# VH-VL binders against o60147: the designs that were tried, part 106

Target 1, 175 residues: o60147
Amino acid sequence: MLEKNKYLYIFRHIQTNQVLLSQGNVLKKTALFQLPYPLQKPVAPNGMRPAKLRKDHWVPLLKVEFPNESMFQSVFMQLLNYRKYRSVQPLTSDLLKLPIPVRRRKIMRQEVPNTIADLADILNKEKFPENSVRLQLSDKSDSEYADWPPSVQIDSEEIKLSRGFREKTTVDEAR
Below, E stands for the ipSAE of ESMFold2; O stands for the ipSAE of OpenDDE; V2 stands for 0.75 times the mean of E and O plus 0.25 times the DockQ between their complexes.

## First folded at step 5 (VH-VL)

Design w11 (framework fv_lerdelimumab; at its last look DockQ between E and O 0.09; V2 from the best seeds 0.00; counts 0 for: sugar tag NKS H57, pae E 15.8 > 2, placed apart)
Fold by ESMFold2, look of step 5:
Structure w11 (fold): chain C 175 residues (1-175), chain A 120 residues (1-120), chain B 109 residues (1-109)
Amino acid sequence: as target 1 above (175 residues)
Amino acid sequence: EVQLVESGGGVVQPGRSLRLSCAASGFTFSSYGMHWVRQAPGKGLEWVAVISKDGSNKSYADSVKGRFTISRDNSKNTLYLQMDSLRAEDTAVYYCAREPYDSSGFYDYWGQGTLVTVSS
Amino acid sequence: SSELTQDPAVSVALGQTVRITCQGDSLRSYYASWYQQKPGQAPVLVIYGENNRPSGIPDRFSGSSSGNTASLTITGAQAEDEADYYCNSRDSSGNHLVVFGGGTKLTVL
């Protein structure tokens, strides 16, 4: 996969199923700010922010190639807004009945399907040309969390890299 | 082009009924939650009702609860407001409004409104 | 019973900066959104989600929030900015209720 400024990279945490969005194929430490941090907001019952970015804990979920950087920026910002909006919503009565650790795990488990649904929702609302947006998943069955518009071409090949979207920086580049 | 067009307004006596329609075009109607918002002459905006994108979840302002019914027909791209037992204080311009994010409570597109006048 | 409070009127000299405020307890939990309404017209969304502008809204419009207060700022006010401005937010009750501020009439001198 070519690394260009028109790509959206999405990572999943191997244990919690939390999601991070990236404009590059390597997560920056500042990506952790996408996860709830309860400074002035109510305690964030639906998420936790790890103290440090541990790159061995974040694996590829999906990659999106847009026609250009402007479209990437628009979708990226909209995805971030969806996530912020969810993080400040009041809990439902069903969630409030649960012990805090169970409630937290249930909320975090929904981040993958919610993010995929949000992406599809944004792409359905925007008028992109047919087949202009290429989507590649680590697990093709994850595409079933949403209905995709004609603008999206789902790559038949899954992402095979287990620790990121780029190869290691070793001298030997054998597959 | 996103377009919302309200219809069905008019002059009616108190205690009568009206049904408002909002015809949607230029977007995938079934992907969006929809609201009714009203504005009495010379007054501010007042939220009336919401319906989720699949029609399964509805909520109403206390002032209309039990008298108004929001509904939608996604096959016809149409939002409805059935208004029963109309009162003078229901006199307003009624807007339909599109919610860009599910349950977000804000509106990226509005119709131009339809006037309902309830008077003896 | 969540209410959003706005000053009913504000004036600004042409080319100057104005701030319109919106206060309410729901704003501790939810972002405010802002609408411009000109006479005889439907409202138009100008700011959502803290400080996001919909396509077509000039960059002289910006939003901010702190505590229970949200603000709409217009930098370099123009004659066409004269309008009523409403904030809205979700009610914190969790039953999908929506509340609007009473509106602020902006006069550009």
Scores: ipSAE 0.000, ipTM 0.510, lowest interface PAE 15.8, mean pLDDT 82
Fold by OpenDDE, look of step 5:
Structure w11 (fold): chain C 175 residues (1-175), chain A 120 residues (1-120), chain B 109 residues (1-109)
Amino acid sequence: as target 1 above (175 residues)
Amino acid sequence: EVQLVESGGGVVQPGRSLRLSCAASGFTFSSYGMHWVRQAPGKGLEWVAVISKDGSNKSYADSVKGRFTISRDNSKNTLYLQMDSLRAEDTAVYYCAREPYDSSGFYDYWGQGTLVTVSS
Amino acid sequence: SSELTQDPAVSVALGQTVRITCQGDSLRSYYASWYQQKPGQAPVLVIYGENNRPSGIPDRFSGSSSGNTASLTITGAQAEDEADYYCNSRDSSGNHLVVFGGGTKLTVL
């Protein structure tokens, strides 16, 4: 089993491209709390929190291995803060011209690249040792959303996609 | 078990100096940022200062900037607060608190505090 | 420096639900943390990072946030929950700065 305290998994929703952070390779129900409540004021760009976690709607986006738990926790919390900050920022004039449902969808579509960019920004600021952070992506092209610091080593192998999980297990396949 | 024990508090006259210590045990002291937080009698919590795990970065509340100095000795597992030019409004219980990771902004462990009374 | 504001006092009947709210600009950017303080004791962390509970904290404590506000909710208040509650967060006005709310005295009736 993977050490939960060293590994960050990021999942994306297959339809909305919303993003969830996970400390393990299995997405937990509590992860939904990362998403804003519906109808919050001000309305968050991705103001949709599903009532239920449909694991089959989420796929791994990336996996990050950190040198230690402290570094993991720091980055994890910073990612959450970045997301929170972004959710309350004023909308651009272009977005304001769109109907609310369309606007929300457009904003949510940016969550994946924004999250990747946030991660890169955080890691750039943290100045971790060279090649101390290992990044694995489900799609290598997603690495293009950001400039990565020397501390990040991008794995050549892509993550195998498993809905709601990092890896399919025998039990998961039977579901 | 994580323990933080403050010491050095007492009664002091305005304009004088006092040095507080916080002895840490039960964890790797050098791996954590440390903070001082104070609480005046019957009042709320007030953030005072922070020092990074290696001591390279320090920040202070405006109310104490230029008068207080935070420092640490990782070899002794001890956090310090040098308080100079003390004022009556500095009267408070002073807590040392552990920040679980860099820039988290919260504290998972607190000491029991040491009382500083500035009185003429 | 940024400020966090709290109601100075709130009351809740035993077994009922109470919400303590913290408001401030820093909360737009950062999550709040909450501390419980009983008379003569040091503060104790009860909630951090939106809705994370440290070990030993009852599940009746929960956290939420909206806009420039954060809230601590006690669902099913117990007598022992009577205490002062403080929120804090990073201060958006500077790096590594921290700010506390004014505190809320919770009375359990």
Scores: ipSAE 0.018, ipTM 0.634, lowest interface PAE 5.8, mean pLDDT 87
ESMFold2 (binder alone), look of step 5: mean pLDDT 91; pTM 0.933

Design w12 (framework fv_lerdelimumab; at its last look DockQ between E and O 0.04; V2 from the best seeds 0.00; counts 0 for: pae E 12.7 > 2, placed apart)
Fold by OpenDDE, look of step 5:
Structure w12 (fold): chain C 175 residues (1-175), chain A 120 residues (1-120), chain B 109 residues (1-109)
Amino acid sequence: as target 1 above (175 residues)
Amino acid sequence: EVQLVESGGGVVQPGRSLRLSCAASGFTFSSYGMHWVRQAPGKGLEWVAVISYSGSNKYYADSVKGRFTISRDNSKNTLYLQMDSLRAEDTAVYYCAREPYDSSGFYDYWGQGTLVTVSS
Amino acid sequence: SSELTQDPAVSVALGQTVRITCQGDSLRSYYASWYQQKPGQAPVLVIYGENNRPSGIPDRFSGSSSGNTASLTITGAQAEDEADYYCNSRDSSGNHLVVFGGGTKLTVL
């Protein structure tokens, strides 16, 4: 397995807190397809899917390093499915009482903690070796959103932000 | 290198039993969910059964439920499919397939398959 | 159990673009994966998730999804791309259940 396929980057929108998954440290335009398609193609924060990828609007939330491609693939797919599944579930009565714009904003604000919780849940269910997965967060306090299994080693060093994207490393350039 | 090698296929009469094996190598077998998928001659792929990495969870397609039993021996890196009460419609190439790791819903490696023919 | 449907056959001219579509209720909740199968061979994973290629898969293969559909696109079809293509996803019931599409035979003209 190739080393280039072992890094998961998760980005958040600075205004809406929407979340995008990426195999690279630079978001691709196609990543926007992860977000629900709006009827009128609005831009964030008014819409669910921005019309364009604004690099300055997205910042890294966390980086996960896996020991091999299979682990990466598994977690990546499961994260996507968790989000997709959640998106089609009925809304709670509390949310239904809110105006649509307020409701949408509230849902979007939950994407960050939900994604972190999803990741932790996935990793807790998998049988990964101890300390085999390295987790780095832009804000270490975000790790408190969930309990992490022994397979996860939380990096003491926080992700350094650069206009919402990380500079390519030798490993990342191989992707 | 990841390898999956099926064996145990052959010709068998209806109502008889057959046991398939899948020998795994090149990876930590005990960490992966494993599946059986079959393909009747000239037909499409049909999911048959899954077993979790620990063997604690097993699920079957309705078409084989109550007749087939999936199992694994992690100490031997081997996946099994016990097929009882075989029917003509069970005739197929049987593939073992690896699910990255568990609950991802797709297969990154497949064996070459073993042919099971159920005929009078 | 859930069902996924595919067109049984499609054709594409050499060098052109073709899209193979998979449809089913499970795809509203789960992403599809795609497999290529050539005669006498085992299936090979070509796309998983929204648009993820395993190592070794050419970049002419791409994936997309919308509503209850998922699509595999080959941009610049090659002769060697002639094969059967299958989609799969988790079953709508959840757990570890998997469902396959009926398959699409792609002919490269």
Scores: ipSAE 0.836, ipTM 0.937, lowest interface PAE 0.5, mean pLDDT 90
Fold by ESMFold2, look of step 7:
Structure w12 (fold): chain C 175 residues (1-175), chain A 120 residues (1-120), chain B 109 residues (1-109)
Amino acid sequence: as target 1 above (175 residues)
Amino acid sequence: EVQLVESGGGVVQPGRSLRLSCAASGFTFSSYGMHWVRQAPGKGLEWVAVISYSGSNKYYADSVKGRFTISRDNSKNTLYLQMDSLRAEDTAVYYCAREPYDSSGFYDYWGQGTLVTVSS
Amino acid sequence: SSELTQDPAVSVALGQTVRITCQGDSLRSYYASWYQQKPGQAPVLVIYGENNRPSGIPDRFSGSSSGNTASLTITGAQAEDEADYYCNSRDSSGNHLVVFGGGTKLTVL
């Protein structure tokens, strides 16, 4: 009754393309626990889990509005479970032939398409009313990673990027 | 240079209305969420309201909900606060403030404020 | 809604180190940001996130947090640092609400 949230926010790391899921449009300190434990000296872009959350390194990927908080919570937890399942799967022989840094980079670069596909898979399996789930993307071409059910309404307005041609601020310049 | 300039403050009687404006320059106004924050004389900062970058979402502190309306005109680079049914406790300097990241909850630029005095 | 609590006043000798604290349940989940306000002026952002300084903020300002407490540290305090300091954060009860601490008046002796 107090903490109500029906929005899912997904962020992408600007260098590694790793993905973080969020209940809010600002990442919490604990979001890093979604990533695999850090190797001995994880360093973005080559690390799996950065030692510290650098909010200026994470940009919006997509936002989802659900009909209610219960549906949000269910989808959020299922997405986290998909990521855990992938993390424990055996590596393919093609990946095992690669040097470890190259292998990790290749795995991390699949996080965006995999997460989008996972979201769509969950939404296809759940019975939501038509047009009851609103999806907004930073890049509308990313919708092509998945086949979306009739329950999903894709917003024509893209999420604005927080970097690139955006005006510089004292915050942005503080690196 | 990023600038935010508030205007429209003044002395009014309780129950009357005022409309505050915040003129923005030096940045792409339509890319930023905007807030109003007030400060009663000799007191601390109090959050008043927020409007999303597109204007689609608006949220208010309980103390002003139903009486104040935040709005924006992105074609004029202007943020507004319509204040109705003013009360003595609304007496404050009103600041407009810019969020550097959408819904981040902190402000990288503030205006210099405009004083609203509500008194009999 | 949740609250952020600050001590009303602290003092520091010129050149010494001072810590200003901000406490509230929201800080378990969200970062605090810190603002400096000098008499007759608008607030100025000093620290955001855990420990990020905006452009133009001196290196002597730093931030930290633990549990439900965030701290602003000024190392080598100077006379110009005398001001009111406010923390703010997201409200733990909602994604769209903002809460401020009551402010701390820093006196440089």
Scores: ipSAE 0.006, ipTM 0.500, lowest interface PAE 12.7, mean pLDDT 82
ESMFold2, look of step 5: ipSAE 0.000; ipTM 0.480
ESMFold2 (binder alone), look of step 5: mean pLDDT 92; pTM 0.936
ESMFold2 (binder alone), look of step 7: mean pLDDT 92; pTM 0.935
OpenDDE, look of step 7: ipSAE 0.015; ipTM 0.559

Design w2 (framework fv_lerdelimumab; at its last look DockQ between E and O 0.07; V2 from the best seeds 0.00; counts 0 for: pae E 11.8 > 2, placed apart)
Fold by ESMFold2, look of step 5:
Structure w2 (fold): chain C 175 residues (1-175), chain A 120 residues (1-120), chain B 109 residues (1-109)
Amino acid sequence: as target 1 above (175 residues)
Amino acid sequence: EVQLVESGGGVVQPGRSLRLSCAASGFTFSSYGMHWVRQAPGKGLEWVAVISYDGSNKYYADSVKGRFTISRDNSKNTLYLQMDSLRAEDTAVYYCAREPYSSSGFYDYWGQGTLVTVSS
Amino acid sequence: SSELTQDPAVSVALGQTVRITCQGDSLRSYYASWYQQKPGQAPVLVIYGENNRPSGIPDRFSGSSSGNTASLTITGAQAEDEADYYCNSRDSSGNHLVVFGGGTKLTVL
């Protein structure tokens, strides 16, 4: 009867800094469809949608623990909406001065800090209880991309650099 | 089952205004960027405007900037084009078009178009 | 401006192969997409990305690109393929601005 904690897993690509959102500790191949279908010719791994999911190319960026599924779904949907918003956002004058290939690489390299800022913005606007959302990062300095609301507790333990997240005991608890 | 239906075209005099509508059905309208594209009689396709999924960002072709306003009402699944200070050069069939992926720049579904004729 | 250039007309004999080209500097960075338009009808997406066909588009349609040029190839052209063909891509600015080629009238002889 207890609401099961729900986890948001966020991965970064080791070369491009592209970001994928996942409900599970392991990426499904369909996660690649979160990346825009490129108008640009593929230059993978440098910012284009890869033809295949190479699980050794995607490493943990962060994990967020929510106390229930409704909070998770609200935040997950809003993160996806922020991605759509950025697709039509006007570029700054400084970016518009750059050659198109350089400009696009610079925009894609912003995906990690942008995702972290978006997450914090969403959590600041939500009225979640104090310390109800737990954030764990692979690099704790990445928390510096944003100001976090009182609802967020940042875990002192970093996620180990590995192909998977630390969720082995979750399977055991489900049994 | 995706459908886009334009309406509101007609014959108007130069300098007057006209509002086009595009009724969307068969998909989650509020999740997609939407465009207007026009085609003058006997001529090619010309991009007119785009609006983000939530209506917060808009871009216009230089030929219509300052005269046309794109908007949407996601509660009514409707895209709009307000056309002010119409000129003879604005005579065209106006299409609404759906952009299937974020930043893709192509259109997987088009309406059948509505004709706007600007003449005295 | 003149970012995407297409020949205004090409012809193909029934059953033969034809290539329609689209050229512009933006195509070095962005794929072209291709649309078929028959008289009195809305455009229909035929090819997107480098060579992806939407559902319902015959496999005789294919796309390719090299440098600043994209091509739409129709193998075994049929009478129903007679239409105007447009390419589009992003404007050289890359800011969700879209540009179309001038269109190519394909005549099937």
Scores: ipSAE 0.000, ipTM 0.493, lowest interface PAE 11.8, mean pLDDT 80
Fold by OpenDDE, look of step 5:
Structure w2 (fold): chain C 175 residues (1-175), chain A 120 residues (1-120), chain B 109 residues (1-109)
Amino acid sequence: as target 1 above (175 residues)
Amino acid sequence: EVQLVESGGGVVQPGRSLRLSCAASGFTFSSYGMHWVRQAPGKGLEWVAVISYDGSNKYYADSVKGRFTISRDNSKNTLYLQMDSLRAEDTAVYYCAREPYSSSGFYDYWGQGTLVTVSS
Amino acid sequence: SSELTQDPAVSVALGQTVRITCQGDSLRSYYASWYQQKPGQAPVLVIYGENNRPSGIPDRFSGSSSGNTASLTITGAQAEDEADYYCNSRDSSGNHLVVFGGGTKLTVL
């Protein structure tokens, strides 16, 4: 059971670069709850939670394999908390000078590198066993956004891009 | 169906010890972190302790640190709280609670609680 | 340890909207969760994360956050919603610690 729930998938929005975390290789509607809920329910391009999940707007960013479910769960929740923390931080003077729509877009564009950096930071703090965490990226260059601890082994193979999902593997199907 | 059932509560004199148990069923007990939360009569909820899924990590509230010991037996699907050097202020209903995600800080299932009364 | 503060009591008229707020430094970094507790019963999770409802919780319950605050909103309060409500979160000190708010008694008028 523990091995079945040890995979983290991270997706990015193709337009806004917003990020969603997933416990499976297929995005679920409930994943949208990770995004801020606006008063007027704007679409994702407005920098908020979209009303509906358009799977074709999301592509895999990375996949992480953890040693067990507990470690996965811990990192998953910490990532959400990191996101929360960032969302409440004061805006820089440079951002405040920008119109609100432009500001929102700029902030969202940073979600991908920020999420990757968060993941690395979390893993550095957790200090998991050496080479116990396997990281696979859609774009290997994205690994440059952070310094990775010895616990992380970066896969030489890139994730094949699939909108809203990745093809199931035998391991993923067991989940 | 997920069930948590606390037991072991009762009346005890200050300075004495008591051991609480929480029997878990309806889920894979060994996969979840477990917590103790207590509530004094007419008061709010107070976090007491947490133990990781495999028992390797334990943390305590300052109010009970050094006196209480949290443990678990995954083969028996049971959570324990050893309470030593009990004080009047330890009087409370003690709940065991399941943490659905490690380090999430919230609980999706609670037991019905067991009352501990520390009185001379 | 971190502290979470709540108003001890609030009232709402039947069918109206009420917001219960939790405040604390830990909420800058962590999501709050909310629990409903009726007399003689164990707490029940009603909201977790930003705005997630467990199965069985009515959609009139919602969660939000801003700065160092988190809020539980009941839109269209029902008589059965009268209860104590507690927030909690991870403690800002870390080490897997948890902290609860003092609780809010909600009266439905």
Scores: ipSAE 0.022, ipTM 0.623, lowest interface PAE 5.0, mean pLDDT 87
ESMFold2 (binder alone), look of step 5: mean pLDDT 92; pTM 0.938

Design w3 (framework fv_lerdelimumab; at its last look DockQ between E and O 0.30; V2 from the best seeds 0.00; counts 0 for: pae E 6.5 > 2)
Fold by OpenDDE, look of step 5:
Structure w3 (fold): chain C 175 residues (1-175), chain A 120 residues (1-120), chain B 109 residues (1-109)
Amino acid sequence: as target 1 above (175 residues)
Amino acid sequence: EVQLVESGGGVVQPGRSLRLSCAASGFTFSSYGMHWVRQAPGKGLEWVAVISYDGSNKYYADSVKGRFTISRDNSKNTLYLQMDSLRAEDTAVYYCAREPYDSSGFFDYWGQGTLVTVSS
Amino acid sequence: SSELTQDPAVSVALGQTVRITCQGDSLRSYYASWYQQKPGQAPVLVIYGENNRPSGIPDRFSGSSSGNTASLTITGAQAEDEADYYCNSRDSSGNHLVVFGGGTKLTVL
């Protein structure tokens, strides 16, 4: 397996806190397909699946290095599935009491912690080898959103990424 | 109470056209994506088509693409399925169904269906 | 297009537990939903997402998923549970398509 295929990058939108998964250190337009396209009213909040990718609106959340591509792919797909699951959950009574715009904002604000929690849950279930997964966070405090299994080693250094992308490394250029 | 009532079914010859209707009540019709699902006699469920809340987006199963057209009139709370170039294999009970969540892919309410029989 | 497969028929004794399974590649990306259909009636949603029950559905119905599979479990089967059960999910193509399983006929003995 190629080393270049073992990295997961997660970005968050600076306004909506929506999250995008990326297999590379540069967001691609195709990443927008992760966001829901409305089939019913009300339409998704502004910023959900925009017509164009504004890379400057996305900031890095975390980077994960897996032992191999297979593990990366498994976790990546599971994260998408977790997102799907949340999209079909009934709204709580507390949320239903809120005006629609406020409700939407509150839901979107939870995407970051939910994504982090999802990742931790997936990794807990997968039972990867100890210290085989390297997690680097833009903000170290974000690691507190979940309990991490022994397979995860949290990097002491915060991730150094630009908005929507990072400069390509030799490994990343091969993707 | 949410209600969906299909109509327009009947017996037609191959190559002919038929238009089905689904009358919706008990909910804000214009807010929901709607689907058609069919079931041949003694067979399983087959997804046919979907239309977005405002009618701006439509998707079809390969088996009906190019022959069937899904549409809606939100002012009348009605979903339609125009079926052209009908074939024997199109014989089925046709259900309209509501999708409660965006891109959820599941249906919380169904009509009782209308039977379409295509035979020479 | 994606395909979902189900066993065509299963049986369960009254009061016992039965599991109906759906398998397909789309289930790796999307959760399945389950429908109950009795003769001459329209399908009724019984489970959506992984394990969500609509109002009016008994708590003996539950859902689960693993890998490329989804399962509907009836814990303590009742006579009225005899029916056809269908799974569905979004198609893996991601173009808002939907796919159904072939259905499972459940007989309660």
Scores: ipSAE 0.047, ipTM 0.606, lowest interface PAE 3.4, mean pLDDT 87
Fold by ESMFold2, look of step 5:
Structure w3 (fold): chain C 175 residues (1-175), chain A 120 residues (1-120), chain B 109 residues (1-109)
Amino acid sequence: as target 1 above (175 residues)
Amino acid sequence: EVQLVESGGGVVQPGRSLRLSCAASGFTFSSYGMHWVRQAPGKGLEWVAVISYDGSNKYYADSVKGRFTISRDNSKNTLYLQMDSLRAEDTAVYYCAREPYDSSGFFDYWGQGTLVTVSS
Amino acid sequence: SSELTQDPAVSVALGQTVRITCQGDSLRSYYASWYQQKPGQAPVLVIYGENNRPSGIPDRFSGSSSGNTASLTITGAQAEDEADYYCNSRDSSGNHLVVFGGGTKLTVL
């Protein structure tokens, strides 16, 4: 009954600030299915799914360590549900009045803070034990988008962007 | 208020071409992604193609890829479907449909459709 | 094994409640949208998202989802609700943009 720690990895796009959720420390092409329609270009304007995953365009946003698979799966599915809900909500009349490029930029700028707030909301509701969930951010000021429950311990060390989520000295097969 | 009107359907022999048009009115056509959806007689709905609001992105169902071309003229508020190398299996009512939010994946307004019959 | 699966037919007595289901793996990540189609007419959007009704759709129509299944519920079915009902969702397999269910013919007895 020994449980392995499980990790949630969240990436942001360096240009659009779109967000991808991942079960692994390296994005797989299937993560692109979290974005809407396929696109012909390698970049993803207006939230469309690019034809190809450009790993150099996606950088770490945050990592969450859970003590077991069950807690990870619960949180991961709830995050996907929050994103799904947002994707079908009617746009406000103020947004609809904006030129399309301006509207898209405003919507995409909110993906990072919205995802962080959603994660905190889920963790506040889940009643996990104190300090059972470890959170590490690439920019610690991003923790200010939400109020974190007692279950969350925020790591004092930021994620180094040059290698993504991987350890600097660890080869691919070691960790 | 919002209206979508298809035209250009008819009876053609296999291997021939048709061009369908969809005239849009009552909304800012250039702000919306547009789709074609077809329905064979007595059958269900089948998605055919999409074009983004500015025409820069196009995607097709595998069953029509390489034979059909979706296009739009935003100055004329018109969506097109060029259908080449038509087959009997392409016989259907063809609908144009509006996507209310970019990349949302659902359709809030549909035209009444135009019938394409491919028979020898 | 179809991308979106619907029962081909369902019957309901006038004034009773009926549920029409749609099942597929893409519904774990994306909501279904629901369309009503009467004979000789174009489809009409009746539900999108979890339970959003477009303007003009009666409140007897509602939607829900759980796991890989979405449901359209009609409370107090009326004779005018007799129609074909289709669900659609985004494609989870990557080769098509959207996919429709096969449709459910609702008969009001």
Scores: ipSAE 0.025, ipTM 0.635, lowest interface PAE 6.5, mean pLDDT 83
ESMFold2 (binder alone), look of step 5: mean pLDDT 92; pTM 0.941

